# Ledger of designs, part 22: VHH binders against TLD domain-containing protein 2 (Tldc2)

Target 1, 198 residues: TLD domain-containing protein 2 (Tldc2), of Mus musculus (Mouse) (a2acg1)
Amino acid sequence: MEDTLSGEEGEEEEEEEPAPAPAPQDPVEPQLTEASQVLGASEIKQLSLHLPPRVTGHPWSLVFCTSRDGFSLRRLYRQMEGHSGPVLLLLRDQDGQMFGAFSSSAIRLSKGFYGTGETFLFSFSPQLKVFKWTGHNSFFVKGDLDSLMMGSGSGQFGLWLDGDLYHGGSYPCATFNNEVLARREQFCIKELEAWVLS
Below, E stands for the ipSAE of ESMFold2; O stands for the ipSAE of OpenDDE; V2 stands for 0.75 times the mean of E and O plus 0.25 times the DockQ between their complexes.

## First folded at step 17 (VHH; framework vhh_enristomig)

Design w01 (at its last look DockQ between E and O 0.70; V2 from the best seeds 0.81)
Fold by OpenDDE, look of step 17:
Structure w01 (fold): chain B 198 residues (1-198), chain A 120 residues (1-120)
Amino acid sequence: as target 1 above (198 residues)
Amino acid sequence: EVQLLESGGGEVQPGGSLRLSCAASGFTFSDYEIHWYRQAPGKQREWVSTIYSGGSTNYAESVKGRFTISRDNAKNTLYLQMSSLRAEDTAVYYCATDEYDSSGTWTDYWGQGTLVTVKP
């Protein structure tokens, strides 16, 4: 009685090599609806790396610029009607300094401060500095007929613009713990752009 | 109802002068900032000048030193005095204003425009 030991060859389950981690997607360069008069391609690329993930890959649509639409905060608010998406404000002052802000939502008239912790200030001096929310307060964005304010603390604003969009100011504030965004605390605006990222 | 009506357009030689008017009605003229825009054939509309409610003014770099914006509040009329006119100033010129109403809505008002042609 020859006991034929049927050797069960255990099928070695080939462990499927985990699919190679998707190559780090080259940072998708944002598509602009038109050329910026404030930032060049290099600055746009740098700034895009600091945007919230939820707007990554979204086109930048120019909703307002002073050269086209005029030096008017009221005109800016009017152009923002119908938009709810986040806004990138780009400024060039008369000294040629480039700086601005990211708003988590559209720019509008408000009774108080609005926005979220995604809001930030930035400056190219000449390297990009980004000033994110500190968590100290929630004074992100406020707009009235006479001024636009971003960041606040001790009666100062991280970025302030007048109703004519001609004069502005920048001071360190608790909201963003920012440096002065321009060369001087008070500046004159040469160009302002508002881009919606949706 | 807010109405804006431009006038004073026409043909002029290079180096000439022209005065545009914008007659306004339906709002408190003195309390508003008012703008001039222009649109050349085949080009986008561009901002030309603004007079603010306080009487201060601003100008596009292309017209600075050549154009003068002014207002007569008693006549509810905006003016644009143009001097040293150039071929590139050829456009339809519009006056415009923005209103924020009690409902929380922005409305922009535009005139029909007036044609300025600068040619030899």
Scores: ipSAE 0.920, ipTM 0.964, lowest interface PAE 0.5, mean pLDDT 94
Fold by ESMFold2, look of step 17:
Structure w01 (fold): chain B 198 residues (1-198), chain A 120 residues (1-120)
Amino acid sequence: as target 1 above (198 residues)
Amino acid sequence: EVQLLESGGGEVQPGGSLRLSCAASGFTFSDYEIHWYRQAPGKQREWVSTIYSGGSTNYAESVKGRFTISRDNAKNTLYLQMSSLRAEDTAVYYCATDEYDSSGTWTDYWGQGTLVTVKP
């Protein structure tokens, strides 16, 4: 059911012959430009298996994090300028729960919902759950000055973030048929990161 | 044009206090959230605190309980009251804000910075 593998120490003794060129790493292994403060290596590896093929081989570039850039949705939108996405939002709340979203395109202000069915929500509780598009509607992402919303249906959002990027909420929604992503429907964010995978 | 001008930096002993000011012009000050950031020598810039347009505040964990952000809308001035200062607080402190214009473009505005030095 679970796969437990130990890392192996490489052999220190090498022959005089030149070492072979490194083989390309399996494209499903993500290459982050810096360490995440939200997810560890195990969680990153697990999540990467659910990403669409078009992001394989692209490094993850951190374009925003709350500890560096501030608890501000407006700062997030500003840091998103110049990027087309796709974007991975990684959240850790004050209870230590890890969850977030993959957005098919950059996070931006919008007049209505945008995005494609590549968009999904996820949570670790502690097992990874990925909530893919159900096909019931196309309410993927909507960005207002004072809120960011992903997934909807009947006036509730799969993931909702306040303009202060400190308060947020999660409800089951028709777009993703998700569970509540955090321990409870309302949460406070400890760290939020936005990664561009293009 | 938008301008942000920090002042009030200086040298202080550990445990001491300083009050930083950020004079703002060129926008409707009361409508904007405004932030303090800092950058220690050789380090990346980091967020310190934000005051939102509605008056609520938030702080980096490293400064909670020691720093207080406030604003005086009549004077178009942002403040950072720093107390219980530590050597790790030594940095250039910046105020900053963001503007979304009618063209659909975000612009960030930064002050020149004011140096705070906490003696070892």
Scores: ipSAE 0.785, ipTM 0.912, lowest interface PAE 0.9, mean pLDDT 88
ESMFold2 (binder alone), look of step 17: mean pLDDT 80; pTM 0.795

Design w02 (at its last read DockQ between E and O 0.74; V2 from the best seeds 0.84)
Fold by OpenDDE, last read:
Structure w02 (fold): chain B 198 residues (1-198), chain A 120 residues (1-120)
Amino acid sequence: as target 1 above (198 residues)
Amino acid sequence: EVQLLESGGGEVQPGGSLRLSCAASGFTFSDYEIHWYRQAPGKQREWVSTIYSGGSTNYAESVKGRFTISRDNAKNTLYLQMSSLRAEDTAVYYCAVDEYDSSGKWTDYWGQGTLVTVKP
């Protein structure tokens, strides 16, 4: 009785080598509906790398700019009607400093602060500095008829703009732990652009 | 209903002067900022000037020192005094206001515009 030991050749399941992780797609250069008067192509490319993944590849639509629409926060609010956001605010002050903010949602009138931890402040001095949410508070964006405020702490704002969109201020705040975004704490706006990324 | 009616446009020689008016009705004129815009042929609309509710003013760099915005609240009338007019000032000029209503809605109102032509 020859016990034919049937050698079960264990089929070595060839572990399918995990498909090589798709090559990091070259950062898709954002498509703007028109040319920015605040940022150049290099600054736009740099800033785009800091945007939330959910807006990657979304076009930038110019909804408001002071040269076209006037120095008016009210006009900005009006132009934001019908948009949910997010919004990129680009500023150039009279000293030629470029800075701004990313809002997780449209800019609007509000009774209190709104937005999410995706909100951030930034400045080009000359290198891009991005000031992200610290987690200390949720004072992201607040808008009234007389001012727009972004970030808050100790009675100061990371970015403050008056109702005329002519005067602004920037101070370190707990929300973003930002540096002064402009060359000075108080600045005058030369150009402001609001881009919707949808 | 908010109404804006521009007037005072016309033809003028370079270096000349013109005064535009915008008659406003249907809102509390004194409480609003009011804007002048212009649109030249084949160009985008551009902001020209704003007078704020407090009476402060701002101007586009292209018109600064040449144009003066003013208002007469008793007459519900906005003005734009234009001096040292240039060919590049040729445009339709519009008066505009943004109203915020009790429902929390923004509405913009525009006049029909008045044509200013600066030519030799």
Scores: ipSAE 0.922, ipTM 0.964, lowest interface PAE 0.5, mean pLDDT 94
Fold by ESMFold2, fold request of step 18:
Formats: sequence, C-alpha cells, structure tokens
Structure w02 (fold): chain B 198 residues (1-198), chain A 120 residues (1-120)
Amino acid sequence: as target 1 above (198 residues)
Amino acid sequence: EVQLLESGGGEVQPGGSLRLSCAASGFTFSDYEIHWYRQAPGKQREWVSTIYSGGSTNYAESVKGRFTISRDNAKNTLYLQMSSLRAEDTAVYYCAVDEYDSSGKWTDYWGQGTLVTVKP
C-alpha cells in the first residue's frame, strides 16, 4: 500500500521582483545649423517628436529657402543635388499658417511616385497635427519639372506646389487621410524651407 | 557652353535709377526661368527676382515695388530696372540659370556680376 501522507514540499521561491525598467530618456533636442524663419523653437521641438528614429541626433541643415535662394522649384531641385535626404519641408503661407511634409528621401525629379511610409504631412492650426501613411496606396512624392506633389488618391494631392514655389494647394488624399493643410485649399507661400536631416 | 554676362552697373545717387542687362547664350533662353541675385560686401548672396518662362515674375520683399524684372526672348537678354535706389541696394548683381541635362543632373550657371554702388 502507498503512503497516506500527501504533501508537496515547497520549492525555493525567491520572490525577488525584477529591477524597475530604467526611466525613459528625454529625446535629443534637434540641432539646427541656422534659425528657421518658418517654425519657432516650440514648433520644432513638437515636430521632432514625430520624426523617425533614424534622424535622431543628426543636425538639421538648411539646404534651400525661398527668401535666400528664390521662389523656384527648379532651384530647389538644384540644391537637392548630392543629398539623399530625408528632407523636412517647412512652409508658412501668406495667411500665416504653418505646415509641410517630411520626405523619406531627397526632393527630386521623378517619372512616378517615390518614397516610403516614413513620409508624412503636418499642420499647425495652432495645434500640431501629423498625418501619417494610411496604407491605402504608396503615392508619397512625385517631382515634375514645374510641380511637386506629396500624397495622392482620387485625383487630389495632399500637398501640391507649383514650379514658382509661390502657388500651392492642399486637399485630403488617400495616402495620408489629411485635412487641408492651409486655411483654404489654395494658398500662396510666404516662405518655404528645405532641411536635410542627415 | 552656357554663358551669362551682366552689364549696366555703376554709381548712382539715392533715389536714382539703373537698368541692368544680362546677355545669355548657349541654351534655349525662352525655355528657362532666370534670376537676379545680389551680394553686398561681407554678406551672403541673396535672391532679388525671378522671371519665369511664361512671363510671370516674383520679387524679394526688400525690392518689391522698386525693381522690375523683364526679358526679351528675341535678344536672349534679361533686364532688371531698378528705381528708388537706396544705400542698402549697393551690391554686385548676378544673373543665374539652372539647367537640367540629359544625364538627369542639375547645373547652375552664373555671370561674373556687375557692381551697383548707391552713394551715401
């Protein structure tokens, strides 16, 4: 016959809780090579929190701005030569609205759309809104000789810029499901800046 | 290849006028937008004005209402009519064009500049 004693000796159970995870580190504040004429320090800090990790710690280098280099998309393309990106486009329109785009790669002439889902549109109204990729299509950036487009779908562009870099437009589009970025669908640019973040 | 040659600079009194010219060759002038820039002593070069291939124009805020850019496609010549000149307009003025070649590369071309001096 088998024992009537039914016991299970406890095993050693060291109830040592794991050490707490280290506190989150503050993000590196962006370092600009010169002051922006579009965004102030607060807006730059807010926007930087939405940038992909691969740009963290890299300075923002101003490659192009309309007041210095001229209101010309062709001039912008020229100043992009030799850069791979990524690029932050910052716009202020004649109504004082601030908006723009982050492009995963340099702004260039292209036969079709290019870029990756890192690309996004944004606006301040005055609260920052960031319009990330929806996954509905891959129409991120398209550069024509006399127009630049970011985001597309159903025949509308999320951000459209004329070759004169003065006239532009913004419509909701399938790529980003964005709101109109400016006060109205059509806008006139007061200042456009292109920053390389590498 | 592409050549740009500015002329028309000189000394002028405040409030005076000058007309600058930029003679262009080596490309199909009418297909290109063309720009004026200026560089004052000790300062960074700055954009002044652009005339687009379709004839529209744009100007830096500092010169709007005082300067007029124009082009004569038959003569391959760009102009800048400057009026109400101020001491702050003293600079070397350059014309410039950007060319996109068949290899897919942008190249910019600049003239050697013409000096405008607005006497104090």
Scores: ipSAE 0.830, ipTM 0.930, lowest interface PAE 0.8, mean pLDDT 89
ESMFold2, look of step 17: ipSAE 0.791; ipTM 0.917
ESMFold2 (binder alone), look of step 17: mean pLDDT 83; pTM 0.821
OpenDDE, look of step 17: ipSAE 0.919; ipTM 0.963
ESMFold2, fold request of step 18: ipSAE 0.822, 0.822; ipTM 0.927, 0.928
ESMFold2 (binder alone), fold request of step 18: mean pLDDT 83, 83, 83; pTM 0.825, 0.826, 0.821
OpenDDE, fold request of step 18: ipSAE 0.917, 0.921, 0.920; ipTM 0.964, 0.965, 0.964
ESMFold2, last read: ipSAE 0.821, 0.820, 0.822; ipTM 0.927, 0.926, 0.928
ESMFold2 (binder alone), last read: mean pLDDT 83, 84, 84; pTM 0.820, 0.828, 0.827
OpenDDE, last read: ipSAE 0.921, 0.920; ipTM 0.964, 0.964

Design w03 (from p03 with D31S; at its last look DockQ between E and O 0.75; V2 from the best seeds 0.83)
Fold by ESMFold2, look of step 17:
Structure w03 (fold): chain B 198 residues (1-198), chain A 119 residues (1-119)
Amino acid sequence: as target 1 above (198 residues)
Amino acid sequence: EVQLLESGGGEVQPGGSLRLSCAASGFTFSSYEIHWYRQAPGKQREWVSTIYSGGSTNYAESVKGRFTISRDNAKNTLYLQMSSLRAEDTAVYYCATDEYSGKTWTDYWGQGTLVTVKP
C-alpha cells in the first residue's frame, strides 16, 4: 500500500539545500626558480598549503640538488652557507617514494638540536601526510659532519641522512609522532633537493 | 695551501677510454671526500662522481657503469677512468673538495682538464 502525498503546485520545501557558498580562493601558489626533479606541480601545491604563513609569496630558490652538486652532506652544508630562513628538503628514494622535511631555519653544522615548532616532516604514499610538532620535545634539526637528523626521542630519528646523502633512515619519533616516511625504515636516495623559501 | 691539479684530458673517439688524474696537496687527502665535476661549453657545472673517505663511491646516472672513480692515498691522487665515451661527455673536468675550518666551509677546485669526444 503506497501512500502518496504529491502535488506539482504548492509543494513545500522542508529541507532545502542552499546553494553552496563560493569556494575560498586558492592560496597563493608558490613560484619556483626552476622545476623540481622530486615533486611535480600537484605535489608542490599540496605541500605549500602546510607551510607557515611567513613564507607565502616568497619564491622557492634551489640551493642544492644531488644531481648537480653531488651526493655529499658536506656539499649541502657548503651550499647552505650565507642562507638564512626556512628550507624545504625534498627527497625521492630508489623505490620512488617522495618525502622530506620543512626546516624553520637553514641547514647547518650544530652542536645540538635547533629550529622551531614550524618544522615538520612529510610523505606522499601517494597521498600527502604532514607530521607537525607534537610539543613533546624540541629536537627539530641537528647537523653533524657525517649525518643530518630531524626529529628525535628514543635514540631514533624521524629523518636521518648519512654524510653520503645516499643512505638514510626514518623512524617514528616523539618530536613529530611521524610514520616511517619511506616504504621501509632504511632507504637509498635517488634525488635530494634543498630549497630556500625566504 | 690546498692545491688540486687535473691532468689526462685530450681528444678521444666515441666509445674510447681516457684516464683523468687529480694531484692533491695541502690537506689530509685520505680523510676527505673528493669529487669530479664537469662543465660542457655554455652549460652549468654538474656532478660526476664522488669517492668518500671510507672508500665507497657514487656516480651520476649519466656515467654509471662507464666511469670509475678511485684514489691512491699514498700519492694523494684522485683518478677517473672513463670508458665508452660519448659526445655528451665532452667537457672540462674538475676535481673538488671542501674544507671545514671550524667556523666556515671553503671549497677548492682544480683548474680543469678538457675532454673532447669527437662527433
Scores: ipSAE 0.801, ipTM 0.918, lowest interface PAE 0.9, mean pLDDT 88
Fold by OpenDDE, look of step 17:
Structure w03 (fold): chain B 198 residues (1-198), chain A 119 residues (1-119)
Amino acid sequence: as target 1 above (198 residues)
Amino acid sequence: EVQLLESGGGEVQPGGSLRLSCAASGFTFSSYEIHWYRQAPGKQREWVSTIYSGGSTNYAESVKGRFTISRDNAKNTLYLQMSSLRAEDTAVYYCATDEYSGKTWTDYWGQGTLVTVKP
């Protein structure tokens, strides 16, 4: 009696290769309420990739621009009233350098620094460089009647704008460990835009 | 109450000159920055010029070298001297200022004065 050991060939269940992760959805290009005079479509697309997830897909609303509203920090503050959302500040200096800042909240007068670790500085030189919060300090944004300051360390600011929104400065600071955002430490503003992302 | 009242608008030929005035009341005139704006028919309002509290001035590129902003603090009056006027300068011109109360901002605007540059 030859016991025919029927070798049950175990059907190797072909592990179904997990369906390829859905191709990362092409980052949704932000919708602007009007055309930027500072950034082009390419720069906007690049910058949008660095925005916090909570504002992804939010429209960009132009709340202030110097060409329309004038070179006035006071006018900027006035226009910011009624907005609480994060703000993208876009600058073009007289040398044509594009740079700016993202504020986690509306730009306002303050007694001290405010904001969160979502705040960052950026510059196109010509490639986009983003300078995120280092964790070293919380000197994100401060505004008074005479100046707007973003990032601070050792008495210098990552971005500083005067009350006339005409002169500015940029220095390396501990808050963001940024490079100089412009071609020079001191610059003159050609155009400034403030976009609310809410 | 803050009041701004523009005057001096009118019709002028291309290349002509016009002087606008903005009479201000209800605030410390000399301590404020004051702006000129204009709005052409069917266009958005645009900034023209600012005189700051320190007396410095700035101008839109479109008017630079042609317009001069000045103030007479004794008269509480802002001026815009316009020269070499062009058809594209046709607009209602407004003076405006912003005030901070310590809590909120308020902007004040005049009623505007019409400037028409035509042959």
Scores: ipSAE 0.920, ipTM 0.965, lowest interface PAE 0.5, mean pLDDT 94
ESMFold2 (binder alone), look of step 17: mean pLDDT 82; pTM 0.817

